# VH-VL binders against q9h9l3, part 160

Target 1, 176 residues: q9h9l3
Amino acid sequence: PRKMVAIDCEMVGTGPKGHVSSLARCSIVNYNGDVLYDEYILPPCHIVDYRTRWSGIRKQHMVNATPFKIARGQILKILTGKIVVGHAIHNDFKALQYFHPKSLTRDTSHIPPLNRKADCPENATMSLKHLTKKLLNRDIQVGKSGHSSVEDAQATMELYKLVEVEWEEHLARNPP
Short names: E, the ipSAE of ESMFold2; O, the ipSAE of OpenDDE; V2, 0.75 times the mean of E and O plus 0.25 times the DockQ between their complexes.

## First folded at step 8 (VH-VL)

Design V10 (framework fv_unasnemab; at its last look DockQ between E and O 0.24; V2 from the best seeds 0.00; counts 0 for: pae O 6.3 > 2)
Fold by ESMFold2, look of step 8:
Structure V10 (fold): chain C 176 residues (1-176), chain A 122 residues (1-122), chain B 107 residues (1-107)
Amino acid sequence: as target 1 above (176 residues)
Amino acid sequence: EVQLVESGGGLVQPGRSLRLSCTASGFTFSYHYMDWVRQAPGKGLEWVAEIRNKFNSYTTYYAESVKGRFTISRDDSKSIVYLQMNSLRTEDTALYYCARDEYSDSYYFDYWGKGTTVTVSS
Amino acid sequence: DIQMTQSPSSVSASVGDRVTITCRASQGINSYLNWYQQKPGKAPKLLIYDASSLQSGVPSRFSGSGSGTDFTLTISSLQPEDFASYFCQQANSFPRTFGGGTKVEME
């Protein structure tokens, strides 16, 4: 059947006062958790704030980073035609300047059955860190040295698998 | 144009070593997994080893028959895959193919070299 | 290790015939099953991946089906260039394993 991937991105601050979030790392994993893509990406605009405490991005990572235009092309080739899973995935697509079909998009921050498994209100927006600790017994995003987008993408795929059968059936009955 | 060219085969005595090389071109080498597959004269195909890509920490896997004796490695800057073959045995005699493994959600060998022959005999 | 049992070991056929080759896995491999063609003195060539997906440039007379443990390669109308050996291969688990092969020969 249709192939499924999970994506996670890290952003840096560009634009006035570093308030614009620009893509600086993207990781994509397949259904088995194998990494299909993991590159540091050089934004087309000057980096004002590396946001290292959260992003894990440092100036040294940008020295040989893939230019945004090239990286975007590589990433979109992987995503096209696939079910794409992410956490608060709208932010990742915004950073990619891309719209993926809603029928092929899965957002683990908005899946009621997943919240139910975590003993959370079904309509709450839950963090990836919280869901991963509760449902997978893993600590991710630890410390102040930044997130790992590979780790986060892998966790996102594992979380989706917990509800995949139920949620895919729900979406078939209730097309977006 | 994707090309895989194996080299380093030859005639060698049991217990000796040999290093095979596979030079790749025409694709983003660092993104792909690379495998060695062998075929003994008149026999079927036997998978030997796989090395994963830069995104998966270059993790290696081996067939039980070669584990501990063979080492797969790669040099992404030169686009070369190696197979170091130590403690060779007569049953290692085969045509050795280098194969490109896909880096998407599927696992298959979409391009193969022509192979290099290894003969282990006294 | 997952054993791949391929049958028949050989087939005698004529141009235009429908040829069916089967492959059985010793345990479930989902759809991680590939088919290769090999002519004498040549490297294998990928035909089908993921059980049923046709590789680019492969004629549509080739098709694959199955999931789990039982898989089939079908050549709907055999052509002269299709006389070759065919191998299935599972990619679900390490070690990767091949079937014993099926030789398709001219009758």
Scores: ipSAE 0.536, ipTM 0.848, lowest interface PAE 2.2, mean pLDDT 93
Fold by OpenDDE, look of step 8:
Structure V10 (fold): chain C 176 residues (1-176), chain A 122 residues (1-122), chain B 107 residues (1-107)
Amino acid sequence: as target 1 above (176 residues)
Amino acid sequence: EVQLVESGGGLVQPGRSLRLSCTASGFTFSYHYMDWVRQAPGKGLEWVAEIRNKFNSYTTYYAESVKGRFTISRDDSKSIVYLQMNSLRTEDTALYYCARDEYSDSYYFDYWGKGTTVTVSS
Amino acid sequence: DIQMTQSPSSVSASVGDRVTITCRASQGINSYLNWYQQKPGKAPKLLIYDASSLQSGVPSRFSGSGSGTDFTLTISSLQPEDFASYFCQQANSFPRTFGGGTKVEME
């Protein structure tokens, strides 16, 4: 069996009017929820919007942030060859400018058995916060300080573990 | 060339304090987590503490045997990691290594110093 | 805490021998297991990381295998410079923990 990790990224706004989402923090946890990676990341372009309310990123966090090129290398070393779990994970991969194999990707925002367990429509896209509350009885993303990518990655992994057996069997029969 | 040089070891009585230093060179210090690992005479390796630098702050981890007594810290501007050891005990007697963490699929200690000896005796 | 049980504690071998050292974790640590070599009076040296990845500069006669709780370090053909102590270490959780060590001695 392949190793499994969960990832969550925070992005800031770069480019014209800050509409480009650039990686500013990345957190990776193992199957047990232990942190394997958690760094602030410096985008290659000037930051126009820190999106602090959501990202939790502030200007001070960029002072000693890891340059994107270096961080990307570190992260890719961790992800390569593993099953990667995330929520709306396509956004994370986009920010990383990295494409993980679909067969090794698990997106908790698109797992019907998970939604069913949470008494949600199977084909609906539910938020990580909602699923975490319903299935884990845990509050995440509370307050005004922005998201915690470590907390979100851990929650994502715990959610997936609830349906892991069923979903892996389904994927084995129906490979993406 | 990556180098780690420990200093500050010595002979002390139980209950006393000692501060170890590890000076790093040959790499970007601020990009790496740093650890202390000790080895009692004729014994195996024991992890002591780790310090991570992220979010312009530091996160520390300790072995249960040293919690509340030892403090790991670092000065990125000087490329130095420290180990403040208070309330020393005879069982703290060991060669103390400074080790650099490296990232891959996990963390591992790819470079070690030569160590500095700490002897706690009445 | 995760306990690492290493075996054997010592082994006598001759040059050219195949040597196998095992390490067992008290709970699953995936592949987050490293192996180190330590010679008398010297600092430990990294041999294998992530259970099976060979560190740069380490001879190919060294190999690591295993996942979950059971791991193995193998020296396919023991060389004179390989007589030393070997330690496993888990990097899955804090506190980080080492095995008790294995001393490879000349027969």
Scores: ipSAE 0.018, ipTM 0.642, lowest interface PAE 6.3, mean pLDDT 92
ESMFold2 (binder alone), look of step 8: mean pLDDT 94; pTM 0.952

Design V11 (framework fv_unasnemab; at its last look DockQ between E and O 0.12; V2 from the best seeds 0.00; counts 0 for: pae E 5.5 > 2, placed apart)
Fold by ESMFold2, look of step 8:
Structure V11 (fold): chain C 176 residues (1-176), chain A 122 residues (1-122), chain B 107 residues (1-107)
Amino acid sequence: as target 1 above (176 residues)
Amino acid sequence: EVQLVESGGGLVQPGRSLRLSCTASGFTFSYHYMDWVRQAPGKGLEWVAEIRNKFNSYTTYYAESVKGRFTISRDDSKSIVYLQMNSLRTEDTALYYCARDEYSGSYYFDYWGKGTTVTVSS
Amino acid sequence: DIQMTQSPSSVSASVGDRVTITCRASQGISSYLNWYQQKPGKAPKLLIYDASSLQSGVPSRFSGSGSGTDFTLTISSLQPEDFASYFCQQADSFPRTFGGGTKVEME
């Protein structure tokens, strides 16, 4: 069978007024939630806004961070050939400057059966925090000190497992 | 090229201690789980211990037969995994292999060292 | 602990034969099963991981199948270098456990 991983990224602000989102942390977990990758990543350009409230990234994290080009190579090696699960995952791929095959991509922010289980409109875009609270009875992203991309990747995989059989069957009948 | 080189084996009396070392090269050591697997003369393979990577807080796991007597540890700066073996018994006599778990896949041992022999006898 | 029962314990075969080795787990392990080859005086070598995935550099005459509790390693056309011992190993849970091995010998 094809292997499945979950990914979550944290971004900082670069470019004019810090509005460009640049990759500063990436975490990848396997199906069982074991961590395959978790590194702080140094963007190739100057960091204007660490966005610490959401990203959890501070200046000290960048001191020994892996340069973006090297980190991207390590990450893509892990993702290649696998089903990749994420939440609003297109933002993660954009920060990685990478396209993953659509047939191998699963986005928990756009899975109607998952919304249905959460008693939400099937076409609504639900946050990871709300889905995790509703369906896993867990609080993630607590406080103002930033998110844990490891915790978020693990939660994303657990959420997908709730609908995996149904959704994989749906995709087999309705190829993207 | 991935290499794993074990050392520290030898002949010891029951109740004594040994420390095995496994020196790794050719890969990013800190990302991999590392295991010890042993093989008694003429027998099959027995998993002994595993130490997880820096991403998983270096969590350790042990076979029941060695719990409380053996300690697995690692030094990522030197790319070395250790097996501290205390209170050795004759049934610990075996060839001890160092094995690498592939970090991007499932829990399998994709590279093995040549092993180091531990003989425990009176 | 998950016990891995491997059969047969030995098999005599000739070059060109199809050889089948089975491994049974005492409880379901999904597809978390690996196969290793070991020649005398040498370290084990990974052949198959996750029940059916061929490790890089391993000849395509080796294949694995199965899920749950029953697994099979097949050598489609035995070669002289394939005379060795073969071990299965479950990776579903701790402790990791190996089958007792199968020795493939020249007839």
Scores: ipSAE 0.084, ipTM 0.698, lowest interface PAE 5.5, mean pLDDT 91
Fold by OpenDDE, look of step 8:
Structure V11 (fold): chain C 176 residues (1-176), chain A 122 residues (1-122), chain B 107 residues (1-107)
Amino acid sequence: as target 1 above (176 residues)
Amino acid sequence: EVQLVESGGGLVQPGRSLRLSCTASGFTFSYHYMDWVRQAPGKGLEWVAEIRNKFNSYTTYYAESVKGRFTISRDDSKSIVYLQMNSLRTEDTALYYCARDEYSGSYYFDYWGKGTTVTVSS
Amino acid sequence: DIQMTQSPSSVSASVGDRVTITCRASQGISSYLNWYQQKPGKAPKLLIYDASSLQSGVPSRFSGSGSGTDFTLTISSLQPEDFASYFCQQADSFPRTFGGGTKVEME
């Protein structure tokens, strides 16, 4: 019964001085790491800052981007009823203007057994890049072209799988 | 009207190569993933390959049975998807369908061509 | 790989009968399950997508249900034109895989 997906989103800056984080790309992978969703998304407001260095988003990506309202509907259809895995996932949900049930949410940035496995303080917030390197011996988010949300989502899922059994048992005994 | 027309099938000996083509019309070709599905005589359906066009790049997927031998490609300017088949085997004998895949979170083959027959025999 | 076990392999039925075909996945595939109809000498035709969504133009006597690993295609009242082969297909993971098929024959 592995109704589990991992999500990663990229945001651009909208609003005054580009301080509002708006969804510009969303990637969702299944338990096996296969891509279920990967789209550029057009924010409802004018983009002020593409944040390309981090987001990887460029103006050309918005030419045929999926309007936010449509994309949101597609994404919610995928997420509904599933366990959703992400890293600092509250940011993704915020950008989606959607709140997934806490009992069905897994945030790899807040899993003590995962940090312990990586020889990190259990209560520290570690980056996805660091955990991926320590536990999967893989480099992500390299180069100057920005992040790959697909790569990040896949890494997040693989990290969670390392502690899935232990953590699910813990959650069963200690429901959020 | 959506149309998919396969071509390039024929009779070949084992070890030889063949290139299939599928010409699409009636829709925006570049918006859709394209797949090849084959059916051996009197048998069921077998997925062969898929090609996606995302973010100015192509991603391909293959069945294990054809990995390293088959190559799927596409020309969006011509609305054509190809299947290059090398090192053909007798078990590759089948009717090969071109199929249009839905995108954006749903994946199903809503349109199929009539197929082109590939026969591999010594 | 995800194996799709389809049953039965064949079924004899009469016009007006209720026909049920099942498909079981070797692992959870959420709702990424499609059903196709194929008549002799013809290409497959999409009937149901995403487990329960009826494709446009398909008669309402066809319905799909299920989630996770167990799925069902139902023909509420079999019509003469419904004698054909039916296939399930998972779209959750690569490689994409089909069920073995079910042939619906006239009794």
Scores: ipSAE 0.022, ipTM 0.678, lowest interface PAE 5.2, mean pLDDT 93
ESMFold2 (binder alone), look of step 8: mean pLDDT 94; pTM 0.951

Design V12 (framework fv_unasnemab; at its last look DockQ between E and O 0.13; V2 from the best seeds 0.00; counts 0 for: pae O 3.6 > 2, placed apart)
Fold by OpenDDE, look of step 8:
Order: C-alpha cells, then sequence, then structure tokens
Structure V12 (fold): chain C 176 residues (1-176), chain A 122 residues (1-122), chain B 107 residues (1-107)
C-alpha cells in the first residue's frame, strides 16, 4: 500500500475585488496525524482580502511567508506518489495550481460510506466540521480566530481512516 | 514568522531546581511537537526531551541523562513549552534550545530559539 | 542508543574547495538523518533533512546522501559564509542522537 497524507490549505483573496483564492497556508499530515508540512505562503499577487475570520490569516503572517513558488515545490515533493486525502480537495489543488492523479486522491466530501456512517445522505456534501463532530465527537473550526489547517488536515485523515478499508476495496473494484 | 524565545536560565547550585520556558509564535503551536536540545560550553549538541501532542493527549520522551529529573510540558493556550529541571548537576550546564519538530520521512528541527543559559556550579 | 560517529572532527579548507563530511550510525537508521550548520554564538540551522532533502533557503551547493548507516554532507564549492560547525542527527529512534560535529575552518 502507498503512503498516505492529508492536506488542508487556507486561502486569501487576491485580484481586483479579492475574488481570486490564493494559497496563504498549507498543512500536511501523515497517517498518524504527525505534521509533515505547515507554512504560511506568500501569494504572487497583492492580497486584497485576508479572509481572517475563516482563514485565520493576518497581515503579520505574510511578512516572512514562504514564496508561493518555493512552497509549491516543497508541497509537491511531499505529495508526489502518495495517496492524498482532503476535504473538498479540488479547492486545495486549485490553489496549489497542481492536480494530483484521481486514482491517488481521496476526497472525504465525496465518500458515501462516510456519510452513511454519519447518518447523512450518501450523496450529500457534508462539511468537515459536521462529519468530525458526528463521527469523531470532536469540535473543530471553533471560535472567531479562523480555521486551523493542521487541525482540519488531522480531522480529515481520521475521518478517512474510519472507512479506509471499505473505500479502498470499493476503489479497487471501481477505479476512477 | 516562526519564532521561539527561551527564558528561565540562570546560575544555580547542584541539587537545586530551575524551570525553563519557550514561547512560540507564528504557527499553530498546539499541533506541533516541541523539543529541548542543549549544548555544553564548547561541546556538541545533545537532545534532551520531546513532547508530542495528538488531540490534547501528550506523550513525552527523555534522554537517559535527564530521566527522572527533568519534565517537559506545554501550555497550548499560551503557546509555551516548559522544561522543569530538578536535582540539577554540574554536567547539566549548557545552553538550552527549544526547537520545533517537523516530520517528513523522519523528524527534524526546522526552527530553533536563541537559547537560554543554565549554569550549575557550587 | 544509536551512536553517531562524525568525521572529520575538523577540516581546513579554502574558498572554492569541495568539502565532505561523513556520519556513521551504529545501526541502521534508514534515511532518518539530518544535517545542521552552527556558527559561533548562533543556534543551529537545518540544512538537510531525511538524508538528502535540501531545506528551503539553503544554497544548492549543499547536498546530502546515504542511507542505512553511512551518510555524507557535501559542500560542492565552499563559500566564506560556510565556515562553521556541522552536526548530523539521527531521528530513527529515541533517544535522538547527534554526531560529534565537524568544524570547517579557513586554511
Amino acid sequence: as target 1 above (176 residues)
Amino acid sequence: EVQLVESGGGLVQPGRSLRLSCTASGFTFSYHYMDWVRQAPGKGLEWVAEIRNKFNSYTTYYAESVKGRFTISRDDSKSIVYLQMNSLRTEDTALYYCARDLFDSGYYFDYWGKGTTVTVSS
Amino acid sequence: DIQMTQSPSSVSASVGDRVTITCRASQGISSYLNWYQQKPGKAPKLLIYDASSLQSGVPSRFSGSGSGTDFTLTISSLQPEDFASYFCQQANSFPYTFGGGTKVEME
């Protein structure tokens, strides 16, 4: 079996009206929840909206943030060849301007057995916060300080582990 | 910017106690492993202790030279890691660094504080 | 405990020289070997992690190689700012242990 990691990113708003989501923080954890990567990242364009209440990103975090190109290289090195777990992970990949192979991607927002376990409709898109509370009895993304990408990545990994055996068997029989 | 600032060092007599603190900023402290590493004057580096956390459960590891005498702990609400040093010995004299422990294939210390000096002398 | 034997303890070199430092583990540590640089009065700085991975911001003239028990740090072309002490460290198992260090001095 391949090595498995979970990823979560925080984005800020760039562009004329801050509608472009740019990577500002990335966290990666291993199967055990150990942090492999956790850095603030400097977008290539001017930040218009830090989206602090959601992202947790403040201007001070960008003073010595890792330039995007450098960070991207580091992150891609970690992800390459691994099974990557995330929640609504297409947003993370988009912000990274990188797309991981679908066969090696696990999106916890689109795993029917996970929703079923949480007594949710199998085809519904449930939030990470809701699934974490229902299945792990843990509160994440609390308060007004914004999200913790490390916390979210760890939660995502723990959720996936609940259905890993069943889902991997399913994927083996039904490759994407 | 990641910053680690050690404090609490000083001059003490053998057998006494001292408590070091390391205040962290610039990252989500509560989800990172933290370590203490010391360096005796003119000598090499010696790992002292590590504290891991997983969902508010802590696990600690110690060098044999300090087991039973030193205690590593942390206050995640304050982003501080501590090193309680009891029954100090002259050989404990060193500059004590706190370091952030990150992982890829293995663990490594990617950020270090400037250190705080501990001198044990009669 | 895993003993890390680092050699040489010191080396005199000139700017532009190729410098090689070795670290040997008393038992297999896979690739769980890190290299640090330390200048006088300063904290150690991470150079290489996982035996061969270059830390961000570290010049490409630094490289690491090896696996199992034998590891090497190489400075392809020594620069004035590279005169310092260097340490290897294994993170395969507790307790973590460091090599004795190598002081790179100006010839």
Scores: ipSAE 0.025, ipTM 0.708, lowest interface PAE 3.6, mean pLDDT 93
Fold by ESMFold2, look of step 8:
Structure V12 (fold): chain C 176 residues (1-176), chain A 122 residues (1-122), chain B 107 residues (1-107)
Amino acid sequence: as target 1 above (176 residues)
Amino acid sequence: EVQLVESGGGLVQPGRSLRLSCTASGFTFSYHYMDWVRQAPGKGLEWVAEIRNKFNSYTTYYAESVKGRFTISRDDSKSIVYLQMNSLRTEDTALYYCARDLFDSGYYFDYWGKGTTVTVSS
Amino acid sequence: DIQMTQSPSSVSASVGDRVTITCRASQGISSYLNWYQQKPGKAPKLLIYDASSLQSGVPSRFSGSGSGTDFTLTISSLQPEDFASYFCQQANSFPYTFGGGTKVEME
């Protein structure tokens, strides 16, 4: 069978006014929630805004961070050939400067059966925090210290498992 | 190329201790789980212990037959995994393999060393 | 512990034969089953992981199938280098456990 992983990234602001999102942390977990990868990543551009309240990234994390080119190679090696699950995953792939095949991509922010389980509007975009609280009875992203990409990736995988059978059958009938 | 080289085996009396080492090369050692698997002469394979990677807190697991007597540990800076074997018994006599666990979407031993022999005899 | 019952214990075969080896788990293990080949005096070599996935460098004459409790390793056309022992191993839960092995011998 095809292997499945979940990914979550944290981004910092680069470029003019810090408006470009550049990768500064990436976490990847397997189907069972074991952590396959979790590294701080040094963007190739100067960091203008650490976005710490949301990213959890501080200057100290960059001191020994893996350079983007090296980290990207490590991450893509893990993703190749696998079903990759994420939440609003387009942002993660954009930060990686990477395109993963649509047929192997699963986005928990755009799965109608998942919203239905959460008693939410079927086609609404729901936050990871909201879905995790409703469906897993777990609080994530608490406090003001920023997100944990490990915690978020693990939550994303657990959410997908709730609808995996139904959604995989849907995708088989309706190839992307 | 991935290589795993075990050492530290030998002949010892029951109740004594040995420490096995496994030196790894050719891959990012700190990202992998590492296991010990043993094979008694003419017998099948028995899993002994696992130590997980840096991202999973180096958590350790043991077969019931060795709990409290054996300790698995690792030094990621040297790419070495160890098996400290205390209170050895004759039933611990085996060829001890070091194995790499490739867990990126499953759990399986994709590379094995050649093993090091431990003989526990009076 | 999950017991892995492997059969047959041995099989005599000729080059070109189709060989099938079965492995049964005492409880469901989903697809967390691996197959290894071991030649005398050598370490085991991974052939199949996750029930049916072929390890890199393993010839396509090897295939695995099954899920739940019943699994099969098939060698579609036996080659001289395939005379060896074969072991299944579950990775669903600790302790990881191996089948008793199947020795494939030249008749």
Scores: ipSAE 0.678, ipTM 0.884, lowest interface PAE 1.6, mean pLDDT 93
ESMFold2 (binder alone), look of step 8: mean pLDDT 93; pTM 0.942

Design V13 (framework fv_unasnemab; at its last fold request DockQ between E and O 0.05; V2 from the best seeds 0.00; counts 0 for: pae O 2.8 > 2, placed apart)
Fold by ESMFold2, fold request of step 15:
Formats: structure tokens, C-alpha cells, sequence
Structure V13 (fold): chain C 176 residues (1-176), chain A 122 residues (1-122), chain B 107 residues (1-107)
């Protein structure tokens, strides 16, 4: 069978006015939620806005953070050849400066059967927090200290498992 | 090149202690789970203990036959996994392997050391 | 604990033969079953993980199948280097447990 992992990233603001999203943390979990990778990452350019209320990233996290080029190599080594599950995963791949094959990508923000289970319109883009509360009866991203990418990756994998059989069959019939 | 080199085996009397070491190289040691597996002379394989990685709280697991007597630990700065074996019994006599445990698709021992021999006899 | 029953305990075969080894778990283990090869005086070597995934560097004449409780390792055309002992191992639960082994011998 094909190996499957879930990923979540936290980004900070770089570039003019801090509007560019740059990778500052990445977490990868296996099918059972075991953590394969969880590192703080130093962007290659100056951090303008830590975005701490959402990212959970603070200046002290960057002191011993892995430089982006090295971290990217570590992360891509884990992802290569695997089915990768994420939520709005195009943002994570953009921050990694990486293209993952569409046939091996699963995005919980765009799975109609998952929305149906949550009693939401099939084509609506639902937040990870909302889907997790609705379908798993769990609160994530609680408080103002920022998100945990480990917690978010684990939640994303559990959500995918709810629709895995149906969605994998759909993709087999409708290759991307 | 991945290498796992076990050491610390020897001949010991029942009730005594030994500490095994496994020195790892050629991979990011702190990211991996590590296990000990043993094989008594002419017998099959028996899993002994596992220690998980830094991202999973270094959680440890033990076979019932060794629980309370053996302690697995690791030093990520030196890339070494240890097995402290106390209150040794003759049935602990075996070749002890250190194994790298991958967990990206199930859990499996993708690389094994050559082992170190422990002989427990009167 | 999950008991792993492996059969046969030994098999005599010739180069070119198809060899089949079976492994049965005392309860369901999903796909969490691995196969290892061990030659005398050597450490075990991973062949198959997660029931059917071929480890890198392992020849394609080795294949694994099964799920739940019943699993099979197949060597499609036995080669001289394949005379060895073979072990299955479940990774669904702690403690991890191995089958009793199968010795594949030259006839």
C-alpha cells in the first residue's frame, strides 16, 4: 500500500509590510498521529511580522531554528512518494516552494463527502477548527497563543480517515 | 551510510547487571524510534524494548519478560541508545540487536546492527 | 499478546521453485505485518513492510499479501541467495511479536 502522512505548517510575515507568508514551523504525522517531524524553521529573509496570534511563532523560536534550505530538504525527503494530507494544503506547498503530485495530494478543505458529513455545502471551504469540532467533537486552536501544527496535522489525518474509503475510490475512478 | 554498532555484551552471572550500547551514524538519530530485539541461540526473534523519538516524548515500551528489570534510554547528542539490564537471568542469554524503527507506513525495522552477545550462566 | 503462527517450519526447495510461506495472527492486525530474511550468522534483513510494500533494494521476486489475520510471503523463483530463514512480525500492538520462522533449504 501507499504510505500516507499529514502535514501542517505555520507561517510568518516577510517582505513588504509582512504580507509574504514564509515557513516558520512544519509538523508531519503518520497515519496513527505519531510525529515524524516537528521543527521551527528560519526563513531565508527578514521576519517582519511573527503573526504570533495565529502562528504561535516567537523570536525565541528562531534562535535555534533550522535554516529553510536544510529544513526543506528534510521535509521533502519525508514527503516524496507518499500520499500527503493537509488542510488548504496549497499554502503549505507554496511555503515549501514545492510541487507534490496531484494524484498523491489530499486536501481536507476540498473533499465534498467530508463537508456532507458536517452538514455543510459540498463545495464550501470549511475551516479545520470547524470541521474538527463538528466531526470529531474536539476543540483545536484554542486561545490566543497561536496554533499547534502538530495538533492541526493530527486533526487533519483523523478527518481524512472519516472519508478515506469513499474518497480513495472516487480518485481511482477520476484520476487527477 | 546507515550504521548501528552494538557493544557491552559479555559473560555474566545470574542476578548481575550489564549495559548495552548502540552507536548510530549516517542518519538523523533524534527523528527515529529505536528498538532492541534479541535472539537466543538456535531460537527465533523476540522484541525487547522500544524508545520513541524526541517528537513523541521519548516514550518507552517493554516486553513483559523484561519489564521492571530492563531500561531503554537514549542520548540524542551522542546518537546512542542504551539497554540497562538488571537482575539478569539465564533466559536472557541471547544475541541482542539494535534496530532502527521506521513509522511512516506501519512500524518496521529497516536496519539492524550485527548484535552483541549476552551470556548469563552460573 | 498477539501470537504469530508461521508455517511451514521448514521447506526443501530447488532453485527456480515458487516458495510460499504463511503467517497467521491470533487477532486482526490490519496491514501491520513485516517479513524479514535471516542468513546464518547475520542480522535479519527487512524484505516486506506493511503487508505488501517491498523494501528498497529487495528483488521483485519477493512479494507479500494479506490483511487482517492471514498473510503470505511469496518467492516467485527461488535463487541461490534465498536459502535462509524467514520471519514474520506484527506491528499492530505492543508487544511486537514474531513468528517462529521458516527455514528454506536446498533440496
Amino acid sequence: as target 1 above (176 residues)
Amino acid sequence: EVQLVESGGGLVQPGRSLRLSCTASGFTFSYHYMDWVRQAPGKGLEWVAEIRNKFNSYTTYYAESVKGRFTISRDDSKSIVYLQMNSLRTEDTALYYCARDLFDSGYYFDYWGKGTTVTVSS
Amino acid sequence: DIQMTQSPSSVSASVGDRVTITCRASQGINSYLNWYQQKPGKAPKLLIYDASSLQSGVPSRFSGSGSGTDFTLTISSLQPEDFASYFCQQANSFPRTFGGGTKVEME
Scores: ipSAE 0.845, ipTM 0.918, lowest interface PAE 0.7, mean pLDDT 94
Fold by OpenDDE, fold request of step 15:
Structure V13 (fold): chain C 176 residues (1-176), chain A 122 residues (1-122), chain B 107 residues (1-107)
Amino acid sequence: as target 1 above (176 residues)
Amino acid sequence: EVQLVESGGGLVQPGRSLRLSCTASGFTFSYHYMDWVRQAPGKGLEWVAEIRNKFNSYTTYYAESVKGRFTISRDDSKSIVYLQMNSLRTEDTALYYCARDLFDSGYYFDYWGKGTTVTVSS
Amino acid sequence: DIQMTQSPSSVSASVGDRVTITCRASQGINSYLNWYQQKPGKAPKLLIYDASSLQSGVPSRFSGSGSGTDFTLTISSLQPEDFASYFCQQANSFPRTFGGGTKVEME
């Protein structure tokens, strides 16, 4: 089995005006798409904006949510030493207050061969939803009540697998 | 495009068994909850069963009317949800729908199949 | 079990009319109430989810309101294609339960 996982996080707004993005859900899947982690996470600060339309997070999800510090420890334990795949993954790491080694990070929003395969400009940043539809003929992030982080993580992994070989070779020749 | 296609319906005598299948496509099947809903001729909708998947562990829920007789299951590798119906009764006669449950957004059935007809008659 | 009482069972209306359908839960279900439309020989179609959220592609003449135990589906101006049956459904608890349905017929 490959030591590769995909991650997707949902964030809520904290701070005086809700402009601080705080981790509220994290999902991690393995190479086969099996769920390794999926938890609602309680931010350390009061939630001002659940951003439900995008995050899918509701107040009731926070009732028994895992405290951030505990969740972070659990997540880092899973990620350590593995190749971590994500879409616009910098946002996930920022919310997690953890940055994985660049050499072990794969961001599907910045893989030119993936865009090429989807008949998109190589230097454009395409949404996960768009790439998933074009390359996997699958609809994700349906509705207007928020995203599904597990679904997004699974889609991200599947997209990466489409270009894994050529991209890994590219990275080997051009280490970050 | 999301599609749900039911199959396996037919005419069967009381006490017999029947297995329904619902083949899904166009979405990440393994993630979503799946439900069966039935509708007797000229009647309203009745929820039958739901199956959830979390960490490759399945949790199932059943209507009281089918508990002990029906079993909902799924094969994520094939994107199929099943409904094993044992000890069928005449009152189980209905059009059986499979539906996708968008649970992360409020637990609603946003996609339905066209249904498969089950007729239980002596 | 949570009983969903839907009213009326049937309503006769004309094109352009305002139609209101009510659904009452036997206990609090928060906002976990969905509305479906069903035409003869067709599968149900989601109209409203989470009490008041309009499903994508559904005309804006449809709206949902309510929380707790009392919910309402409103068609602001009935169109010819709106003659159908409508069902409410609670997703708060198991077993999931539907209302008895409302048939909107042409007057």
Scores: ipSAE 0.071, ipTM 0.702, lowest interface PAE 2.8, mean pLDDT 93
ESMFold2, look of step 8: ipSAE 0.800; ipTM 0.906
ESMFold2 (binder alone), look of step 8: mean pLDDT 93; pTM 0.937
OpenDDE, look of step 8: ipSAE 0.006; ipTM 0.592
ESMFold2, fold request of step 15: ipSAE 0.836, 0.826; ipTM 0.915, 0.911
ESMFold2 (binder alone), fold request of step 15: mean pLDDT 93, 93, 93; pTM 0.945, 0.945, 0.936
OpenDDE, fold request of step 15: ipSAE 0.028, 0.022; ipTM 0.644, 0.638

